# Ledger of designs, part 4: VH-VL binders against TSET complex member tstD (tstD)

Target 1, 154 residues: TSET complex member tstD (tstD), of Dictyostelium discoideum (Social amoeba) (c0hlf1)
Amino acid sequence: MINSLLITNNNGNIVFSKYYSNINDEKQSEYEKLLYQFTKDEWVNSKNEKHLVTEFSGYITVFTNVGDLMLFLCGSEEMDELALSDVFFPIIESLKDICKKKGVTEQNFIEQIPKFILYLDEIIQRGHLDQVQLESIQNYSSLKHDQPIKKDNV

## First folded at step 13 (VH-VL; from b6 with heavy chain S105T)

Design c3
Fold by ESMFold2, look of step 18:
Order: C-alpha cells, then sequence, then structure tokens
Structure c3 (fold): chain C 154 residues (1-154), chain A 123 residues (1-123), chain B 107 residues (1-107)
C-alpha cells in the first residue's frame, strides 16, 4: 500500500519521516538522499504546487511542494500514480489545514506534528480501504505529471 | 517547554540491576521516539539505544555492548521512558541521558536532553 | 558501524581566535551529521544539524560545513562561554555514533 511519507524543507533536509515498511535506517537514509538528488531540479524557479512522479526500484513516488515544505509519498510496487495521488491530496489538505493561520512553514509544521500524525493515521487507514476498493479511489482528482528522468534506483 | 528528568541512578555491584526512569513533559510523549545516551566519567558520548513510538511499532534498537542486558520500555500513560539494566558491568558506569527530537520521527539529531543520572558499577 | 573521528582531540585557544574542528566518518553519511557542545558539568546542547543548519538560539559565530565523510565546525571568534567539549554525531545509520570529542581549552 503505502511505503513511506517524507516531508523535507526546500534544501531536502528531513523534517518528518514515516516508514510503513521494515527497512533499516541506512536504507531509509540512502532513499532520502537519492530521492532529493533525483527530484531537486524539478523545483527550480517553481513557486506553485505541481504534482510530479518518479520511480525507484519499481516503487512509484508522488511529490510536490506546499509552502516551504516538500512532500513525498511512496507506494508499493502494485500501486499506480492515480491511487497514490488520491491518498496524497488529503495529506496535503491536512497539512494546509493545521498550518492555515500562520502559513505552511517548517516552524509552523513542527508545532503541529502531533495533530498531523492524527490526521495522517486516519488518511492511511482510509487509503488502505480505498486501495482494496480500487474503483472508489478513481473518484479522486487526476494526478498531473511532469515525469522526471526515471532510473532504476536502490 | 520540553523537560526530561532522569532518575534511578546509584551505586551497584557488578552483576546487579537498576531501572532508570525519564519523566517527560512539554511534548506529545506517545508520538515521540525516545533514546538513551551515556557518558562514562571523563569520556565521550555513546548511544545506548532507542524505542519507537507505539504508533510506529514500539520496537527497540540497542548498541552492541548492551544488547541482551538492557531493555528500553515506555509507559505513555505516565509520560515515562525506562531503561532496565541487568547484568551490569563496570564498563556501564556512566551518566545516562534520555533524549529526543522535536519532529516525532526517527532520530536525525537530538534536540532535547535531560541533565542525566549517574550509574556507578563497582565492587 | 560508522566510526566518527574528530581532530584535534584537544586544543588551546584565546578569546577572539578562530577555531576549526574536523570530523571524519568511516563511510559516506551524506549530510546526516550534527554537532553538540557540552560545557563542563552540563548536558550536551545541539549546535548544528544536517551538517550546516544552525539550531535556533545558537550564535551565528558557529557554522558547519561538509558532506559525505568530511565535516568541519568553525567558531569564527571564540567567546569565553565557548570553552567546552564538542562532539559530532552521525544519524545516517543505526547505531548512532559520536566522535570522541574535541576539548577547547583556555590558552
Amino acid sequence: as target 1 above (154 residues)
Amino acid sequence: EVQLVESGGGLVKPGGSLRLSCAASGFTFSYAWMSWVRQAPGKGLEWVGRIRSKTDGGTTDYAAPVQGRFTISRDDSKNTLYLQMNSLKTEDTAVYYCTTGRYYTRPYYFDYWGQGTLVTVSS
Amino acid sequence: DVQMTQSPSSLSASVGDRVTITCRASQSISNYLSWYQQRPGKAPNLLIYYASSLQSGVPSRFSGSGSGTDFTLTISTLQPEDFATYYCQQSYSTPRTFGQGTKVEIK
């Protein structure tokens, strides 16, 4: 279903990470480094949210920015871009909701992480049900794609 | 304001046991990953181990010198982290710090430290 | 395990001096390195995270640089409160490991 959610600042430094797979810290760190290096050029001079997709070792990752933060949602091998986007949109809306009075910044998000975790757990539980009922997932908005270079990554 | 207060240190003979506690406040303890770091007198810092939040599985990791002898646990209803130390050795003599980060994630760095509690293991 | 080696192990300096401390990792750790200050008799305090990001409330005379295996902490103009021991720490892998420390003493 969902392998991980990463939230970074605009320099690619991790602000929040949640891994649903049982990979060790070194593999997580390697993925985090490679993901930022592979995706960072898609943000050049961009100030708008734009949903992008990449693939690492057969896993699809959707990513975008919200304010000062970059968000990355990685799915399992069987999960397609549209299904991921339908989980991703509620996560983005939750982030905006918890930060709305002060704007989406690293500092404001840090203050709200406990509330974010509560929203995230609800969304991921719903996402698991929606993946089992794939047609229900297809009612979400379409994912916009500017596909970066896809490479076989570890 | 984040506060971490360790307690339970003292003098113990080799082969003995102690349980350390770390009382936490000023953050959502149940979502936090918690860690222990120790410092032998006049020496550097050494990571002891960590416990994940229960929402992230509640599992532990340990440094090799303490694996099998130390057990990290947590009681989220009391906002308390524990370190059960069994089969203590003189090499375990140290100030023990509890520590955590502000982001409720696996530790990429340690923002908050308690003042430590001294454990002395000697004959 | 990733081994962290600091250099020098100690140094003597005067107020106003520029101080440079290095930290080397036994394997690449990207920028997953932090620096801590420990004043005598006190718990460590975070100075720098992700190799170069300054923790809130830390004076701007502190700076960090490096990536991969080689990292540097710089104190541009040493102050009386900066006489302390400094530790680097990697967070790339488990177990977390610290350098052996660099003690900065009054000349």
Scores: ipSAE 0.812, ipTM 0.912, lowest interface PAE 0.7, mean pLDDT 86
Fold by OpenDDE, look of step 20:
Structure c3 (fold): chain C 154 residues (1-154), chain A 123 residues (1-123), chain B 107 residues (1-107)
Amino acid sequence: as target 1 above (154 residues)
Amino acid sequence: EVQLVESGGGLVKPGGSLRLSCAASGFTFSYAWMSWVRQAPGKGLEWVGRIRSKTDGGTTDYAAPVQGRFTISRDDSKNTLYLQMNSLKTEDTAVYYCTTGRYYTRPYYFDYWGQGTLVTVSS
Amino acid sequence: DVQMTQSPSSLSASVGDRVTITCRASQSISNYLSWYQQRPGKAPNLLIYYASSLQSGVPSRFSGSGSGTDFTLTISTLQPEDFATYYCQQSYSTPRTFGQGTKVEIK
């Protein structure tokens, strides 16, 4: 099961967070703080979209950079590196897709977060991997939600 | 442009009820966690509570002083946030602000605020 | 609950002065600290988030520093429009909590 997805800027500050476990804000904040401290020295190696893996708080965490953003995907229970990678790929592709016109920057991403949430909901259902193909993610997101995504937002 | 406009404030007697509304525009309301913050006359800011987005379960959290008396809700089809206040007390007298971190799934800071609406609880 | 304590509660200053306001948390909140400015009769405006990040549109004379439990808001050169009340706020835990405020008055 997926535990959380975190997206930070280059300073390590949270731009987006999604938790699939039932933990309070303090626990989330503590996790975020410790994760940053634990991984900040490895960020140089995450450039060029290389997937880095670490065990943090007893769980596997995969993280990488995309443009100006850092992405952290944390699994829970029996989830291993390969399983997390399977989830991480469609998330990265989705992020690139929604930011394809202006590039993956903090500002551009923030403007596209609603669309990102839609994509993410298709990728991860109740903490489990569902859709993995970008085309399917796009199609199901469009069909499932009545609010059309403006073309100019892409 | 992001806008938050509170309404529904007024004079009410202790023990009475009042419902506040916050009309949101300029952003995708349905994906934002929304919060209420109040300020008693001449006093500081006090967090009242929050409501999550529907995609994040739509659940609510409240400050201890209002727990069990206040209810936060939302109508995403109307881009409106609500604060139902029951069993009002004199200490609930305050300007009530709706606020959000916009697209942040968890508001780490409040970058948008309404103008506030005054609630006066008095005999 | 995390308690936020500001110092001072009020101060008098003149235009051009350097002003420093401190905020202390009852426990470590990392950098989950924001600063707000509230002018009389107005809603609060975000100045600083994540302890040191300047909100868009905020003049560069405002700056924030600190981490853990001790934080500082600095106005390098006070301007007439800066006479207001300032609040710190933690977003580390729920409930969200604010400092009691610091009123910056004209000397």
Scores: ipSAE 0.868, ipTM 0.927, lowest interface PAE 0.5, mean pLDDT 92

## First folded at step 19 (VH-VL)

Design n3 (from m3 with light chain S30Y)
Fold by OpenDDE, look of step 19:
Structure n3 (fold): chain C 154 residues (1-154), chain A 123 residues (1-123), chain B 107 residues (1-107)
Amino acid sequence: as target 1 above (154 residues)
Amino acid sequence: EVQLVESGGGLVKPGGSLRLSCAASGFTFSYAWMSWVRQAPGKGLEWVGRIRSKTDGGTTDYAAPVQGRFTISRDDSKNTLYLQMNSLKTEDTAVYYCTTARYYTRPYYFDHWGQGTLVTVSS
Amino acid sequence: DVQMTQSPSSLSASVGDRVTITCRASQSIYNYLSWYQQRPGKAPNLLIYYASSLQSGVPSRFSGSGSGTDFTLTISTLQPEDFATYYCQQSYSTPRTFGQGTKVEIK
């Protein structure tokens, strides 16, 4: 299950946040700042739009830099890195698409957030469905072959 | 240009009810979290409550002093935010502002305010 | 709830003066702090967000600093239009809370 999508500027300030769990604002604020602090040293590696992966606060987190923005997609442990990356990819592509005319900057993105939300909702809904289907298949396979569910690393 | 225009303020007796409206324009209202902030005469600003976007569940949060008495709602088809105030008290006397932020998510700050509408609760 | 303590409650200053207003949070709020200006009879206007980010259209003479619990709004050179009441506000937790305000008056 997707927990959150966070988009920050280069200073780590939230430009966009979407939470899919019932976390209160205080916990969100703590999570946001601590996640930034935890990952800030890896920003250089993310500038090439490489999907970086870490585990933070019990969530698998895929993050990358796109233009002037940093994106964080966080999922619960039932989602492996590959599953998260599969969801993360179309989100990134959507961001690029909506900002294609002016480039991916904080200001340009803010102007396109309504469109982004539409894309995001579709992607996440689809991703959740796909994940559920995948998990069902994996569980069935595991039972059939007496094998543990494998979490593949990306 | 983002515009927020409050209306519905007026004089009401203690125990009475009043409904405020906030007409929004210049942004995609349906994706915006909206908030009410009030200011008693000669006093500071006080957060009243907020309502999330429908896509974010449409749920509401209220300040303790108005919890159970005030209800925030929205009509996205009309780009209008509402504040239903019941069981009004004298201490509810204030200018009521509707506010939002342009990032269309959890409000980390309020970058747009209406002009406010005055609610006076008096015997 | 996070309590915001603003100081001073009021100050007198002249045009051209450097003005400093402080805001203290009851607990760490990182940089989830905003500053607002309210002129008499008007709605508040956002000046600073995330403690130090200047809102678009706001003059550069306004600046914000601080993190954690202590924050400062500075007006480097006070202008006639700056005589107003200023408020800090935390967005770290719900409910949102404001400082008591600081009225900047003409000396």
Scores: ipSAE 0.891, ipTM 0.943, lowest interface PAE 0.4, mean pLDDT 91
Fold by ESMFold2, fold request of step 23:
Structure n3 (fold): chain C 154 residues (1-154), chain A 123 residues (1-123), chain B 107 residues (1-107)
Amino acid sequence: as target 1 above (154 residues)
Amino acid sequence: EVQLVESGGGLVKPGGSLRLSCAASGFTFSYAWMSWVRQAPGKGLEWVGRIRSKTDGGTTDYAAPVQGRFTISRDDSKNTLYLQMNSLKTEDTAVYYCTTARYYTRPYYFDHWGQGTLVTVSS
Amino acid sequence: DVQMTQSPSSLSASVGDRVTITCRASQSIYNYLSWYQQRPGKAPNLLIYYASSLQSGVPSRFSGSGSGTDFTLTISTLQPEDFATYYCQQSYSTPRTFGQGTKVEIK
């Protein structure tokens, strides 16, 4: 299952958040800032077509930047990187698709959030994975070199 | 352009009830978390409560002074937020604002406010 | 609940003055703080979010700083239209809470 999707700007400020797990605002706020603090130095090494992996609080999180945004997808205890990547790739491509003519920027994404939510809900329902169609961009990740996996202890 | 318009304010006696409405336009209301904030005359701002979007569970949270007396609800087919106020006290006298945030997520700040509607609770 | 304390409660200043308003949280709220301006008889307007980000359309004379428990709103060159009450608000936890307000009066 998927625990959360976070999208931040370059300063780690939340642009979009979706929590599929049941935690209160205080725990969400702490999670958001600690996750960014643990991962922020990876900005230099991240590329749009690649993702990084970390373990945070016992859960696997995949993350990457797209334009001036950073995306984080956190899985439940049983999710591995491969399963997360199968969800993450369609989410990234949905973001690129809704912003494609104007580019992926914080401002352009904000204008497109309602469309993004429509696509996101198609990909994920209540933290469960649904079947996803990967049109003409299939195998995109298999043609690119990914960043090394990084793991952190809590 | 986001617009929020509150209505339903007026004069009520202590112990009475009143329902406020907030008509919303210019955004996808069904995806938004909506909040109520109040301001007693000549006083500061006080958060009343919120309701999540349906896709985020549709649940509510309330400030302690109104817990059990006020109920926040929404009708997504009408793009309308409601505040049902029961067992009203003189301390509930305030201008009531509906608010939301641009990102369709839990409120990290409030960037859109209505003009407010006045509720006066007096004998 | 997180208590937000503003200082001063009111001030008078001249056009052109640099004005600072402080806000202290009773516990760390990271940068989950926003500032609002409320002119008499009007609804609040967002000025600053995430402690230091300017809302679109807000004049550059407004700035915000701080993290953790101590935050500052600065008006670098006070203008007559800045007569208003200013509120800070934390979004770290529920319930959301506001400072008591700072009334800025133009001399």
Scores: ipSAE 0.811, ipTM 0.907, lowest interface PAE 0.7, mean pLDDT 86
Fold by OpenDDE, look of step 20:
Structure n3 (fold): chain C 154 residues (1-154), chain A 123 residues (1-123), chain B 107 residues (1-107)
Amino acid sequence: as target 1 above (154 residues)
Amino acid sequence: EVQLVESGGGLVKPGGSLRLSCAASGFTFSYAWMSWVRQAPGKGLEWVGRIRSKTDGGTTDYAAPVQGRFTISRDDSKNTLYLQMNSLKTEDTAVYYCTTARYYTRPYYFDHWGQGTLVTVSS
Amino acid sequence: DVQMTQSPSSLSASVGDRVTITCRASQSIYNYLSWYQQRPGKAPNLLIYYASSLQSGVPSRFSGSGSGTDFTLTISTLQPEDFATYYCQQSYSTPRTFGQGTKVEIK
């Protein structure tokens, strides 16, 4: 089972977070900051969408850079690196797809977060991998939510 | 443009009940965590509680002073946030603001606020 | 609960002055700290988030610094519209808590 997906900017600030486990805010905050501190020196090696792997707090975490963002995917004890990578790929493709017009930047991503959530819900359901193909993710998202996604103004 | 418009405030006696509404527009409401913050006259800001999005479980958290008396709910089909206030006390007198966060997840900060609605609890 | 303490509670300043407001947390909150401005009769407006990130549309004369337990909001050159009450707020833990506020008044 997937525990969490975190997306940060280059400063380690959370831009997006999704937790599939029931932990309180304090524990989330500690996890987020400690994870950043633990991995920040390896970010250079995560370029070119290379999946880096670490064991943090007893769980396997896969992380990579995409544009101006850093993505962290954490799995439960039963998930290995390969299983996490299988989940990570469609998430990365979804991120690229929703930002394809303007590029993967913090600002552009923020504007597309509602769409990202739709895609993410198709990829991960109840903490488990469901859809993996981008086309399927797009189609199911469109069918499930017929109303247009509103853009947030700053 | 993001807009939050509170309504339902007014005068109520101690022990009474009141329901506040917050009409949201300009963003995808159903995916946003929403919060209430209140401000007593001439005093500071006080967090009241929050409600998660349905996709994040739709659960609620409350400040200790209102726990068991206040209930936060939402109707995503109407883009509306609610605050049901029961067993009201004089110390509940305040302007009540609805707020949201930019990232539609855990509210790390409140970047949009309504103009507030005044609730006065008095004999 | 995390307690937030601002200093000072109030200050008097003139247009053009440099103004500094501090906020202390009862425990480390890393950079999960935001600053808000509230003008009389208005709702609060976000100025700074994550301790030092400037909210879009906020003038550059506003800046935030600090991490852990000690934080600072600085107004480099006070303008007439800056006379207001300022609040810090932590988002490290639940419940969310605010500082008691700092009122910036005209000298």
Scores: ipSAE 0.887, ipTM 0.938, lowest interface PAE 0.5, mean pLDDT 92
Fold by OpenDDE, fold request of step 23:
Structure n3 (fold): chain C 154 residues (1-154), chain A 123 residues (1-123), chain B 107 residues (1-107)
Amino acid sequence: as target 1 above (154 residues)
Amino acid sequence: EVQLVESGGGLVKPGGSLRLSCAASGFTFSYAWMSWVRQAPGKGLEWVGRIRSKTDGGTTDYAAPVQGRFTISRDDSKNTLYLQMNSLKTEDTAVYYCTTARYYTRPYYFDHWGQGTLVTVSS
Amino acid sequence: DVQMTQSPSSLSASVGDRVTITCRASQSIYNYLSWYQQRPGKAPNLLIYYASSLQSGVPSRFSGSGSGTDFTLTISTLQPEDFATYYCQQSYSTPRTFGQGTKVEIK
């Protein structure tokens, strides 16, 4: 099960957040800042849309850089890297699509957030791994996930 | 252009009720978390409460002083936010502002404010 | 609840002056802090978010700094339209809380 999608700028500030679990604001704030601190030194390695994987606070987290944004998809323990990646691909595609005219920047993305939410809801509703996998294969078959999982349970 | 227009303010006696409305335009209202903030005459700003978007559960949170007396709701089909105020007290006298964070699902800050509507609770 | 304390409560300044307002949180809130300006008889306007990010349309003479518990709003060169009340606000936890405000008055 997906727990959250977080999108940050290069400073680690939240530009977009979607939580699928019941967490209070304080816990979310702590999680966001600790995740940033845990991953910030690895962001350079996520350039060129390279997917990185880590385990943080009990969640498997796949993250990547697109333009000047960082995207984090967090899943529960029953979600493996492959399953998360299959969902992550269409999310990235959607982000690129809505920003295709002006490029993927924080400012451009913010202006298109309503459209992004629409795509995100559609992706999540599809919920069918096979369909999501088919989309990911068609669009992102050349992408590699060769990074080892870092573990830090906080 | 984002616009928030509050209405429904007025004079009411202690123990009375009043319903405020906030008409929103210029943004996708159904995806926005909305909040109420009030300001007593000559005093500072006080957070009243918030309501999440329907996609985020549509749940509400309230400040302790209004908990159990005030109710925040929304009608997305009308792009309208509401504040139902029951069992009003003199200390509830304030200008009530409708606020939003236009670009964020979670309101980390309030980037747009209405001009406010005055509620006066007096015997 | 997180308590926000501003300093000073009021200050007198002249056009052209450098003005500094501080805000202290009762606990660490990282950079979940915003600054607002409220002119007399008007609604508040967002100036700074995430402690140091300048809101679009806000003049560059406004700047924010700080993290954790101590934050600062600076007006490099005070203008006539800057005489107003300023508030800090934390978004770290619920309930959202504001500082008591700082009134900048003409000297």
Scores: ipSAE 0.880, ipTM 0.940, lowest interface PAE 0.5, mean pLDDT 91

